# VHH binders against RING finger and SPRY domain-containing protein 1 (RSPRY1): the designs that were tried, part 16

Target 1, 184 residues: RING finger and SPRY domain-containing protein 1 (RSPRY1), of Homo sapiens (Human) (q96dx4r300to483)
Amino acid sequence: LFLKEGRQLTYEKVNLSSIRAMLNSNDVSEYLKISPHGLEARCDASSFESVRCTFCVDAGVWYYEVTVVTSGVMQIGWATRDSKFLNHEGYGIGDDEYSCAYDGCRQLIWYNARSKPHIHPCWKEGDTVGFLLDLNEKQMIFFLNGNQLPPEKQVFSSTVSGFFAAASFMSYQQCEFNFGAKPF
Key: E = the ipSAE of ESMFold2; O = the ipSAE of OpenDDE; V2 = 0.75 times the mean of E and O plus 0.25 times the DockQ between their complexes.

## First folded at step 7 (VHH; framework vhh_8emy_2)

Design m5 (from g1 with A61P T103D; at its last look DockQ between E and O 0.03; V2 from the best seeds 0.00; counts 0 for: pae E 4.9 > 2, grease 24.7 > 24.2, placed apart)
Fold by OpenDDE, look of step 7:
Structure m5 (fold): chain B 184 residues (1-184), chain A 124 residues (1-124)
Amino acid sequence: as target 1 above (184 residues)
Amino acid sequence: QVQLQESGGGLVQPGSSLRLSCAASGFTFSSYTMHWVRQAPGKGPEWVSSISDSGGSTNYPTSVKGRFSISRDNPSKTLYLQMNSLRPEDSAVYYCARVEYDDYYGPSWAFDYRGQGTQVTVSS
């Protein structure tokens, strides 16, 4: 791990005690590789591969982090069971109305197959991306090394609960997830 | 021509307060969500606050929540940022920023216009 030094947490108090999640090997695209401990994903295919975690968020405030291992195109954030991932068509998280994703490579937020720019610099290897889901306030908040973006709320016009941490990967991209196994 | 002009910055002691202003012209101010962003030397831009077009909704990052307050006066086309309990880490150039809006997706978090900025320095 190559974590950025001096990172400051800038999110509100969240419920972290109940987070017991890992990447779901039973809810993953065909060619995405999941590590044995279920916390790391790598795409070895030319297709856009996706995965959801094992924990469904139905209420409250939840947070997880991702360490960027490779700095290429990934779309990471939240998706419901209604989200459909079509890896051969480049259809991943953020490409439907039931998911929203942060893209640190292209500096975009994705929702319903549309993108908008954010003010974060491109992510680098070793960077930490934070993902906050607040179902009380109906908002998603993204962080890069503790730097907070304005909340995303548009996804909640389509769904208000049942979210999973999820990610989509371009070829040869890799990241590590922390769902509370390590201190944030 | 779209113009944004910030003012109110200065050198202050930790724990003190400042009130920034932004004078807008050249566009329908009341139709846009407005933001404050800041940038310190050697750091990337940091979002500080946002306020909806009507002023009915405000948002803050945790770093400034409870200390900063954004407001606007649409008739005078002025944006404000009340900064209380200032800290050294609040030192930066503060910019008033307009963000583009998409009717389908909502507001973009990249600004299409911002002012020249006003320097805020918090030091003992």
Scores: ipSAE 0.505, ipTM 0.798, lowest interface PAE 0.9, mean pLDDT 90
Fold by ESMFold2, look of step 7:
Structure m5 (fold): chain B 184 residues (1-184), chain A 124 residues (1-124)
Amino acid sequence: as target 1 above (184 residues)
Amino acid sequence: QVQLQESGGGLVQPGSSLRLSCAASGFTFSSYTMHWVRQAPGKGPEWVSSISDSGGSTNYPTSVKGRFSISRDNPSKTLYLQMNSLRPEDSAVYYCARVEYDDYYGPSWAFDYRGQGTQVTVSS
């Protein structure tokens, strides 16, 4: 059949960008490392280095988990493309109106460069942190080892969709993302 | 005004111990997670330890875990860092720190309030 190759190429989907982590090498030191599978990140620089994932969430309810590899200062949560991380000035996720972050080392929730305490204990190596984004109810929910915090809604006053999983790292910090490849 | 005053640093030999203290005033000390951060010349800040408001939860990076111990005494508004088995790479200015959650607006990378610091020098 003379049209078979054309028909197959016509229906081919290009989907490689949806599973790749995005390294922000122009805004961080050259030593920010991402694993070959794109699920683990480590900062080896002295600046506050940030990364967004490759998946843009525009609708529905989405959930991911992070395994704490090192128990130091990391800020993990959700950010849009409009977030400016300004790594040399120490701004990361949660430091603008377009992002919200969980800080398990300092026991804080960050939004718009302001923090508030949360009731979870300090995270430890091996802990599982959960991140739920509900775009129907306009809320973000953080979990530590299955224990839920009250919903966070403040970011939705400035933006309503277009979120990426995102994280910012102090020197020598590392975590591993699970977007569903491992059971929750 | 929030005030943090570190003390207890000094010049010591490798393998020695030191206990750092931080006197806090101007805020409800028992309501805040407290931290130790260290900084060598020409380097960015390095997180060293954290302790929850009640003192029930502590955390350390691998570089100091098992050697350093953070503690607090809420009645006296004092934070401590017990440093054992000191190494030359532990040499730095040590700061106690907190994050202001009601009135701070700025980069989250920095801890909001630090004292003057106390110098720890471990000579090889």
Scores: ipSAE 0.172, ipTM 0.576, lowest interface PAE 4.9, mean pLDDT 78
ESMFold2 (binder alone), look of step 7: mean pLDDT 80; pTM 0.818

## First folded at step 8 (VHH; framework vhh_8emy_2)

Design n1 (from g1 with G56D T103S; at its last look DockQ between E and O 0.03; V2 from the best seeds 0.00; counts 0 for: grease 24.7 > 24.2, placed apart)
Fold by ESMFold2, look of step 8:
Structure n1 (fold): chain B 184 residues (1-184), chain A 124 residues (1-124)
Amino acid sequence: as target 1 above (184 residues)
Amino acid sequence: QVQLQESGGGLVQPGSSLRLSCAASGFTFSSYTMHWVRQAPGKGPEWVSSISDSGDSTNYATSVKGRFSISRDNPSKTLYLQMNSLRPEDSAVYYCARVEYDSYYGPSWAFDYRGQGTQVTVSS
């Protein structure tokens, strides 16, 4: 489903002078490499590495995008602070009740360590993946190159805290985040 | 019962080629995107390549692009990986894999169904 015509879509603007919207080098598993600008992450380790961004959202409607740099296994989406990284055991974003993730390599949505297929084709290098969090309607919506999937709602049943953009990376996978500094 | 059986591995010199095969049974092979994943001792899995259900679309890990070629033959339910210009860092157990939702509960870096694998060792 496309967004309803006539609905006022308001993406919360983050005040960048006091909060930099980027990947949080202090909220990351042991071996993930984060670029100096805080917008790219790359796993150079054999473990399943994860990160949350710096900004916690607890109200409103929020959107960010990711550019696929490598087309392998990554799980990208939203997680609360309660989501746990178990990098050596292969648990990341989407592998507990506090997170939900889009996987464009395997064509899956992950929640609570269970997967379901989605209808998007496998992502390719250069693709843009969109991540919408609607805390008013309690839904998450994933986009591949502007084409949306049905909303995901299960993570809201278990969640009492705010969400962060978050991602997990298999060995040698890499993507670039856009939290709004570049036009969508 | 889903069954995947890999073959074609071996001990080879750098620069050699190998062709891996995967025989599939117990599911509608032509309805699934198929993957090759490799795992070296003491390390987590590494995604290598994927091929769409029809075979029209392929993806490769950066480290193997240009050297490896994935293909499939849906009538014979067989997945292939042609590996050229092999390097010592390609040494691993290679698994063919498919993914199915709600049949899996565990670490998400793992694939739902994979065979026993075939060992590829590249040594000088």
Scores: ipSAE 0.644, ipTM 0.830, lowest interface PAE 1.5, mean pLDDT 84
Fold by OpenDDE, look of step 8:
Formats: sequence, C-alpha cells, structure tokens
Structure n1 (fold): chain B 184 residues (1-184), chain A 124 residues (1-124)
Amino acid sequence: as target 1 above (184 residues)
Amino acid sequence: QVQLQESGGGLVQPGSSLRLSCAASGFTFSSYTMHWVRQAPGKGPEWVSSISDSGDSTNYATSVKGRFSISRDNPSKTLYLQMNSLRPEDSAVYYCARVEYDSYYGPSWAFDYRGQGTQVTVSS
C-alpha cells in the first residue's frame, strides 16, 4: 500500500507535462498570505482563509502534492469556480457541493459541509499529501505519504469538470504546494 | 454482538498466494460495504480493498491491483481476500472491517468494527 520512494505508480497515468500551476493571488481570501513563488500559503488571520490555484482541470488525470508545514486544521483538495469561500463565516473547501477536501488534522474528508472519517493518522509536519483527480473515472484520491485512501466520488454528482487545486487554512497554518515544480 | 474474525494468514515466500477469510456475525452482512485493511509494525493502517454490499463493485489500492481480489459470500457472511504474487511489503496484520454508513455522505472510511486481524508474513 505504501508506494516506493518516488511514488512511480501514482504517476504512470497522470498527465504531468501540463501541470503548470501556482496558487492564484487573484483568487484568494483576504488574509491568506501566499509566497512570492506562489507555492506556499500561510494563514495569520483568525478567519478560515482559502485559495485556488491558477490551473483549471477540465479533463484527464491530474496530481499535485502538499507538504504539511504545520499540522493544524487545513482542508485541502479540489474546488470548482462555483465553490464559495467565505472566510469570515468559516466556509472553505469541502463546505459546498462543488468541492472536496482532505483534512489530515481532524482525519476527515469534507464535502458539501459534511465530513466523514478517514483511516489515515493525523498528518505531521513534513508529511506529504497527494491529491489525484481523475475526471475519466470521476474520482478523487487522497494520499498521505503515498498511502492511498478509497476514492471519493460524491462531488461528481454536482460537477464533473473545472476543478482547481484548492486549500483552506485555519489560523497559523501553513503548507507548501508542488504542482510539478519538483519531482513527485 | 457484531463480530468479525479473520483467518488464513501465515508465513509464505515471495510470489506465493494466500486466501484470507473473514467470518462476520451479529449484523446484516449483506447490507454493508466491507473492507480489508492492513497494518505493518511501525506504520499506520493501510486501505487494501473494498467491496460493495452486493459484491458488484470492488476497489483496490494501487499497490495491490492485479494481485489481490476481494470477494464475498453473503449467505455465509464471509469476506475473502485472495492474495497472489505476494511481496515482502505485503507483510502486515490484515483486518476485516465494516464501514459506517452516513445517510447523506454514503459509506465512510471509518470502520466501526474490525476483527483481531490475521498475520501475513512474506519472507524468503
């Protein structure tokens, strides 16, 4: 179940050549800080801050990774443009029918403001979370350090395309994104 | 009382096969999606495979696809895991697990019940 170093099996069917994304400073909540290179986000506010990346997935299989810098509450996954991030009301990724998020702190999967537990242990600083979107199979797959969860399919009852990598952050939380800039 | 009891584990050589069984009792077996999960020493639990209540849908972790096959016999309330082409990295305690069901979200990936597990050791 644990992928070997380099997670080769995960990437065999993933179109990595077209992954040119960064966090979108123009599609971000008011108080979320994004690094100059657009690959790191940190929330210094008391609100639940969110961001989407610059690349929209309309077809195929896509993958990105996040390195956990702080181990607090974050909701990371996929969201369409129809997803509403209301930072002052505590709405983030996974809180509507157009997004789905992995929460490694509370060990939950979020969709449409509802959560269900997953079997991964709480994430730790330095952990790598993987996010696979397969629009052919209409499924999202989450990984922790290469350990795969069962696929999530609920979001596809509401939408089937137009997904962005996205994340929501509680206060003082930080993570780094890899959209292909570094080898997975 | 809900009970799950795994069996069929053992010490085998790489490339060999094992068939695990899970005997379920105390609940309507045919109404639940069932899973196999495994845990190796020092590692967290790993999802291996799942099968729908009717058995018409199966899922596998990428690491076991093509090698493992999950099946169920609802009349006998038994879950199976056929493991072929075993590798050392498959060594773990294997658990049969029942998934909680949420009326809105569907099957969760938290297990409300699991057995004591059966040890699988793959070593040359």
Scores: ipSAE 0.404, ipTM 0.763, lowest interface PAE 1.1, mean pLDDT 90
ESMFold2 (binder alone), look of step 8: mean pLDDT 80; pTM 0.812

Design n2 (from l02 with N31S A33T G56D; at its last look DockQ between E and O 0.02; V2 from the best seeds 0.00; counts 0 for: placed apart)
Fold by OpenDDE, look of step 8:
Structure n2 (fold): chain B 184 residues (1-184), chain A 123 residues (1-123)
Amino acid sequence: as target 1 above (184 residues)
Amino acid sequence: QVQLQESGGGLVQPGSSLRLSCAASGFTFSSYTMHWVRQAPGKGPEWVSSISDSGDSTNYATSVKGRFSISRDNPSKTLYLQMNSLRPEDSAVYYCARVEYDTYGPSWAFDYRGQGTQVTVSS
């Protein structure tokens, strides 16, 4: 994969790298495939498949990155345990009040099944998406190749803790997660 | 007719300061969150800063936090961006942008922006 050089996505505060977080094979929809190392997910099904990571964020500031392997529809961000991913009905992260997702394909932010546009261009293969969760400030911040969006705060009207990194995938979409295994 | 007109750009040296202005007309300025965005040659648009309708809440991109300050004067329908400690990487066309609100909050895609004002930081 080609990665854009010169990204500025370094945060000095606590992030998911402090914990060996990975995609949770026990908290995944039926047809989503997770790599053996737990850091890559691929959807080979026609359904909208979802997964949460293994680590629950209850306090502090946390950050992870995703490398876009395919540039199709994915909804990536944060979801609580109360989020319900209904893969056959096309519901994933951002489609309930307990999750919020960045969609770089359709250039949308998703929350509670509603979307709003963002100013980022469509993501491309090799792009890096950053996900910052700040429970102190009650905000989520999304990045594309280091380019920051305004903070998202709506989800915190429904929940203030217990977030997992999470993602939903349309057919044949794939991305790689970095929860701190590699430097940001 | 909604209109936004940026001004105040120019060529300055690194470390210098510049103050941008945006004159708004054609809408109820005080009812909208306003933003500054910038675009450098060969790069996509970059969000810089936002200020709530009342001015009581401000946000900044990490790249400009501590150096830039957004403000507004609702009676005169003017948005400002005070840029201090300018760097070459701050060089871009700066746009004033209006953002629509949805039922859950503002849309982060601006529905209106001005023609922009060029800021060039070079020694």
Scores: ipSAE 0.409, ipTM 0.748, lowest interface PAE 1.2, mean pLDDT 89
Fold by ESMFold2, look of step 8:
Structure n2 (fold): chain B 184 residues (1-184), chain A 123 residues (1-123)
Amino acid sequence: as target 1 above (184 residues)
Amino acid sequence: QVQLQESGGGLVQPGSSLRLSCAASGFTFSSYTMHWVRQAPGKGPEWVSSISDSGDSTNYATSVKGRFSISRDNPSKTLYLQMNSLRPEDSAVYYCARVEYDTYGPSWAFDYRGQGTQVTVSS
């Protein structure tokens, strides 16, 4: 049902059960609020709260989008299960070797708890942010309203598969995920 | 040494305006996205606003959007926050901040260098 438009889905072995793509309420830090539909998250805590989605990507090319509901600090991208949520220490997605994140508030790409600037403008409420994972070419590509950045490859020096869509939220921040239920 | 020095705070009545300034030195100001972050007693830091390196792109916390305006003057290495229609909940110490590039640390943290400037809005 999910993630078929403009992407190749390749699996050598597939479980017959279907997994609905949503934010995983069992793979989330302590204080993050997740909507009943599983597609929207909000932090109201002072800590840096994180979540992974339910779907693990092991092959092919995958894409999801996020609508910016609040335009503050969020770090959104991809993480393996080895990425740790250290919410009280201020570490989130992009703060270890197993995750890479786009930050549209501060205009940064985060990897291994280090930042570099990107050329997109600051995101605004209502913006659409795109997240492409290409496991054939070993790259991640971030889009703001369809405008892409140069590929990010650094995370692939530490890990090559097993990625989940993932995000971290500062206080009062909120976004909505689209894993393919709405047209891109 | 990187320095950020905030000024322009004060004690004002609700509905008043204030203009905060931040003088920057010791780094290439025009290469950094700059931020205002505020902290009220007993609360964690709250991001308020960001402005791109060129000044062409800005963003605001929901609680201040439409009332606050961030700007910068790159030749004078100065960041500003115009605060209109101030409310008691805006009372806090306001810091200008950056995130130093390519420096290991928790991404939640901003790089604060000044004392901040106190804004107190009392009814």
Scores: ipSAE 0.814, ipTM 0.906, lowest interface PAE 0.9, mean pLDDT 88
ESMFold2 (binder alone), look of step 8: mean pLDDT 80; pTM 0.804

Design n3 (from m3 with A33W; at its last look DockQ between E and O 0.01; V2 from the best seeds 0.00; counts 0 for: pae E 8.4 > 2, placed apart)
Fold by OpenDDE, look of step 8:
Structure n3 (fold): chain B 184 residues (1-184), chain A 121 residues (1-121)
Amino acid sequence: as target 1 above (184 residues)
Amino acid sequence: QVQLQESGGGLVQPGSSLRLSCAASGFTFSNYWMHWVRQAPGKGPEWVSSISDSGDSTNYATSVKGRFSISRDNPSKTLYLQMNSLRPEDSAVYYCARVYEYGPSWAFDYRGQGTQVTVSS
């Protein structure tokens, strides 16, 4: 991470405490538990539970990370407001044309209810997954412990803006989100 | 895959000049501001210079203003840093970077492996 000087805002102008994204307790499925600080989610139900964050990306390039707490099935990535998470029907992020998700357990990328394999090994507890959204290039890039996958571009045929960080959880799965609260 | 590769560094005497290059690939180079940053041993990273997507706007750190010149060639996807009147305190690993945002306030940089610049008598 480098200084932000020479850009629109100088490093000294950056206030890391002023604006922070978190998991949206008002945009979450019924049985998903969100931590008090809004950065950790856990599914205590048998249904496929989902959540979106509070921050909408309409332009530019954005990045967040997730720490894998449990190594079971989760679908984590980006979703618009048009994405429908139907927990009782098993619908989560990546199961419609308005979202795309990384699945480190099954080693899959999900989009429009279709999956394709990726080359990353299965994620383990303690692993860090990175999520890059580039609206300029119209691509999503997933990382596992810093290793990049090929960009995903299919979702941009359906939408080009208005993305939220989002995740879906199978039973007893848990992860922690970093939207910039801690250095990456 | 976003890739940046710096070159042109070396060992030079004070007062000499170097020209660094950065080859970019894997993205639309002409759509992005590009930056040079440097890191000396035992010090944190330091911003050096920035250039707008079209090249019409440039910015420099106070420490290098008047001595360094940033430029770009969008057709070849190459970023340059002309360094004149080099000083020992300019010694560092130099990186070219493309910045994007971490959440609402942070920034992440794609950068290369860097190129070593050493200014010594």
Scores: ipSAE 0.014, ipTM 0.260, lowest interface PAE 7.9, mean pLDDT 86
Fold by ESMFold2, look of step 8:
Structure n3 (fold): chain B 184 residues (1-184), chain A 121 residues (1-121)
Amino acid sequence: as target 1 above (184 residues)
Amino acid sequence: QVQLQESGGGLVQPGSSLRLSCAASGFTFSNYWMHWVRQAPGKGPEWVSSISDSGDSTNYATSVKGRFSISRDNPSKTLYLQMNSLRPEDSAVYYCARVYEYGPSWAFDYRGQGTQVTVSS
């Protein structure tokens, strides 16, 4: 349960009995380390390492959170299967027309390898970052500790469904995902 | 055309301070976020710190937060890194960088020789 500017936001946990919502060790770039429980990722390589989750969002409104473990450069958001992980070229989430990413270190929103500033403060260790995908309104919304940014819509000009939670990590960066197993 | 020239490194004792500078030319410095990246022998590049084009926003790697301070002077086209309480693990070549325009989001664009920082004994 999170608030947006004095309004209460309520998100119900999706029944995931047919799939396990976690980071997909079979949909990950070469050197990203994924924890045994599948909810934490860390890069210790010099390349820009990426991962998608196991659950494909094709309708409705969905939400997940990330806990910032390290406050460095990570690009976290949503990507379709068409988004490419070019880890040795430095391409990650937000670097093509099939993905959009929030960067709380540099205060940027990434889409199609182009960035724009956002108004959130730089994220800190322990912060909670929220990621909402609304396929009814065709928008993505990013939250820092419950505070919303303006909606992002540009990715929907290139694709309309089939999104996965996704992230890219610079060296020594780490975060933990919550796909709903813990209360928001 | 784009030129970045780092300076201010040296050999120091643990606990010392150093101030790095980066002179920039060949691009509109005030339009770019600037970054410090370091590389120790045999390791890949490690992001250290970033500063917005206006200087209003800064960020730091966990390993340096509270010890390092990034700043810029847009009129002189100069980027700075104040490094306090230096540790042996801070030993590296330090590069200033900008992000590739329309390129990969991770691939920092650094063309300077870097400046060596060595913290020993």
Scores: ipSAE 0.013, ipTM 0.379, lowest interface PAE 8.4, mean pLDDT 81
ESMFold2 (binder alone), look of step 8: mean pLDDT 84; pTM 0.859

Design n4 (from m3 with A33Y; at its last look DockQ between E and O 0.02; V2 from the best seeds 0.00; counts 0 for: pae O 9.4 > 2, placed apart)
Fold by ESMFold2, look of step 8:
Structure n4 (fold): chain B 184 residues (1-184), chain A 121 residues (1-121)
Amino acid sequence: as target 1 above (184 residues)
Amino acid sequence: QVQLQESGGGLVQPGSSLRLSCAASGFTFSNYYMHWVRQAPGKGPEWVSSISDSGDSTNYATSVKGRFSISRDNPSKTLYLQMNSLRPEDSAVYYCARVYEYGPSWAFDYRGQGTQVTVSS
């Protein structure tokens, strides 16, 4: 009964009742602290600590949010399993061809260990950062308090699916993830 | 040749203020986001503050927010950190830094030799 000619944008929330959507304490660098509910992470170490979430996204359009708890250097985005954490060498999410990350402190987007500036202001405590992965159009879109940036497509030259939400943390940084358990 | 030279540290009492300076040369200072990082003995480096290339966006570690203020003067190629209400836990060597154009995203491209800040009761 529905007209097929119009565009319909569908966002799939990560809320799998049989799989607890959270940060993966078994897919994390050595010194990152993960909260008991699995949705907050904090670095108390000198190294750049990283984590992936528990679920893998292979198709469709997906969205998650992060609340900025501390306003320092974090790199948050999407990474495949091939992205490696080299925490003692300063490598994090966005430092290889298998990951792309938003940095709201330094106002940068990271891919393949290279950065480019973005136009968002520096993030503040309490800000909401949005992360959209569109596997149909092969693009990633970052939002700060609902304000979007131009799509990022470079990571799709190296991989086309198999992404996890992922983040890297400088010393003393902390954020909280929302994979869909709370309304966006 | 990139050079960053920090100054303005010293030995002070709790509650005192200090202003750190960083003189930059060998690169186009106005094109770079600049940072302050500190390191206490036996601890890893701790990011303190960052400022955008234009100076209109700043950010601070939670431990220093409301007490420290970062600024820059692009014509003189100088970065500043005003530190107020200093505490013993602020004691560290303070470095100014810029970000790599290529390489690991955590590793800062260049750091100066640092300036020592010591706050003792």
Scores: ipSAE 0.012, ipTM 0.354, lowest interface PAE 8.2, mean pLDDT 80
Fold by OpenDDE, look of step 8:
Structure n4 (fold): chain B 184 residues (1-184), chain A 121 residues (1-121)
Amino acid sequence: as target 1 above (184 residues)
Amino acid sequence: QVQLQESGGGLVQPGSSLRLSCAASGFTFSNYYMHWVRQAPGKGPEWVSSISDSGDSTNYATSVKGRFSISRDNPSKTLYLQMNSLRPEDSAVYYCARVYEYGPSWAFDYRGQGTQVTVSS
């Protein structure tokens, strides 16, 4: 999905029929549960579970949304194939140099195992988090209910392409992904 | 390039009024919700007010509600903050901030350099 600069989310020129992304059941940590339609994930384990989607972004501007089902600790954003999700050691998206994650529970941005605070309030059940990846400008932008944060650019020092939508979940956390199946 | 430039700040007495302005450029101003935020010494940034892209919806922090008024002129790409009945606790650097869409939570992706407002006897 493509965004035009200076406007609210618009997809007038995007052919969504050709892009079918879902959570990748073959690229998921051991105890993460993925819904049959591949758009919802839930962690029933005590470990920090992670998943990447099926679509790799190598160029352009891409956007997806997540609906917060539970308001606990999740790290959601973008990760390359080189990102390591070690569920038993507590490593997830944003814990290496090949991923960057938004955490609405702790109000943090994660990159390379370091966190910085963001100005969004804690997310609540029902909130929508937006994830924009702009490979042209080499930036990631996070949104909460349409309110955007300053761009994150650090990850592009390590990698410039090959990003997947990805998420890590603490115990009993759940969220729903929208990769374009529903209007944003 | 996105640019926001605040002006209109100054030193005033309690009870007085100020009008802040923010000149926007480098983006389609009328497509964005705009905010005022402020930061006082030793404090974190505080959201002050928001206005919808069309200007038909406004919101205010409890601390300024009834005293401050946000407005915008889309043709001139200017955001305003009318501040009445100023109090010493209103002293801060005031920033104009851009957001993609107004929601229940406040955030911004761009802000200016700010304008200093000092309310003192």
Scores: ipSAE 0.011, ipTM 0.275, lowest interface PAE 9.4, mean pLDDT 86
ESMFold2 (binder alone), look of step 8: mean pLDDT 83; pTM 0.847

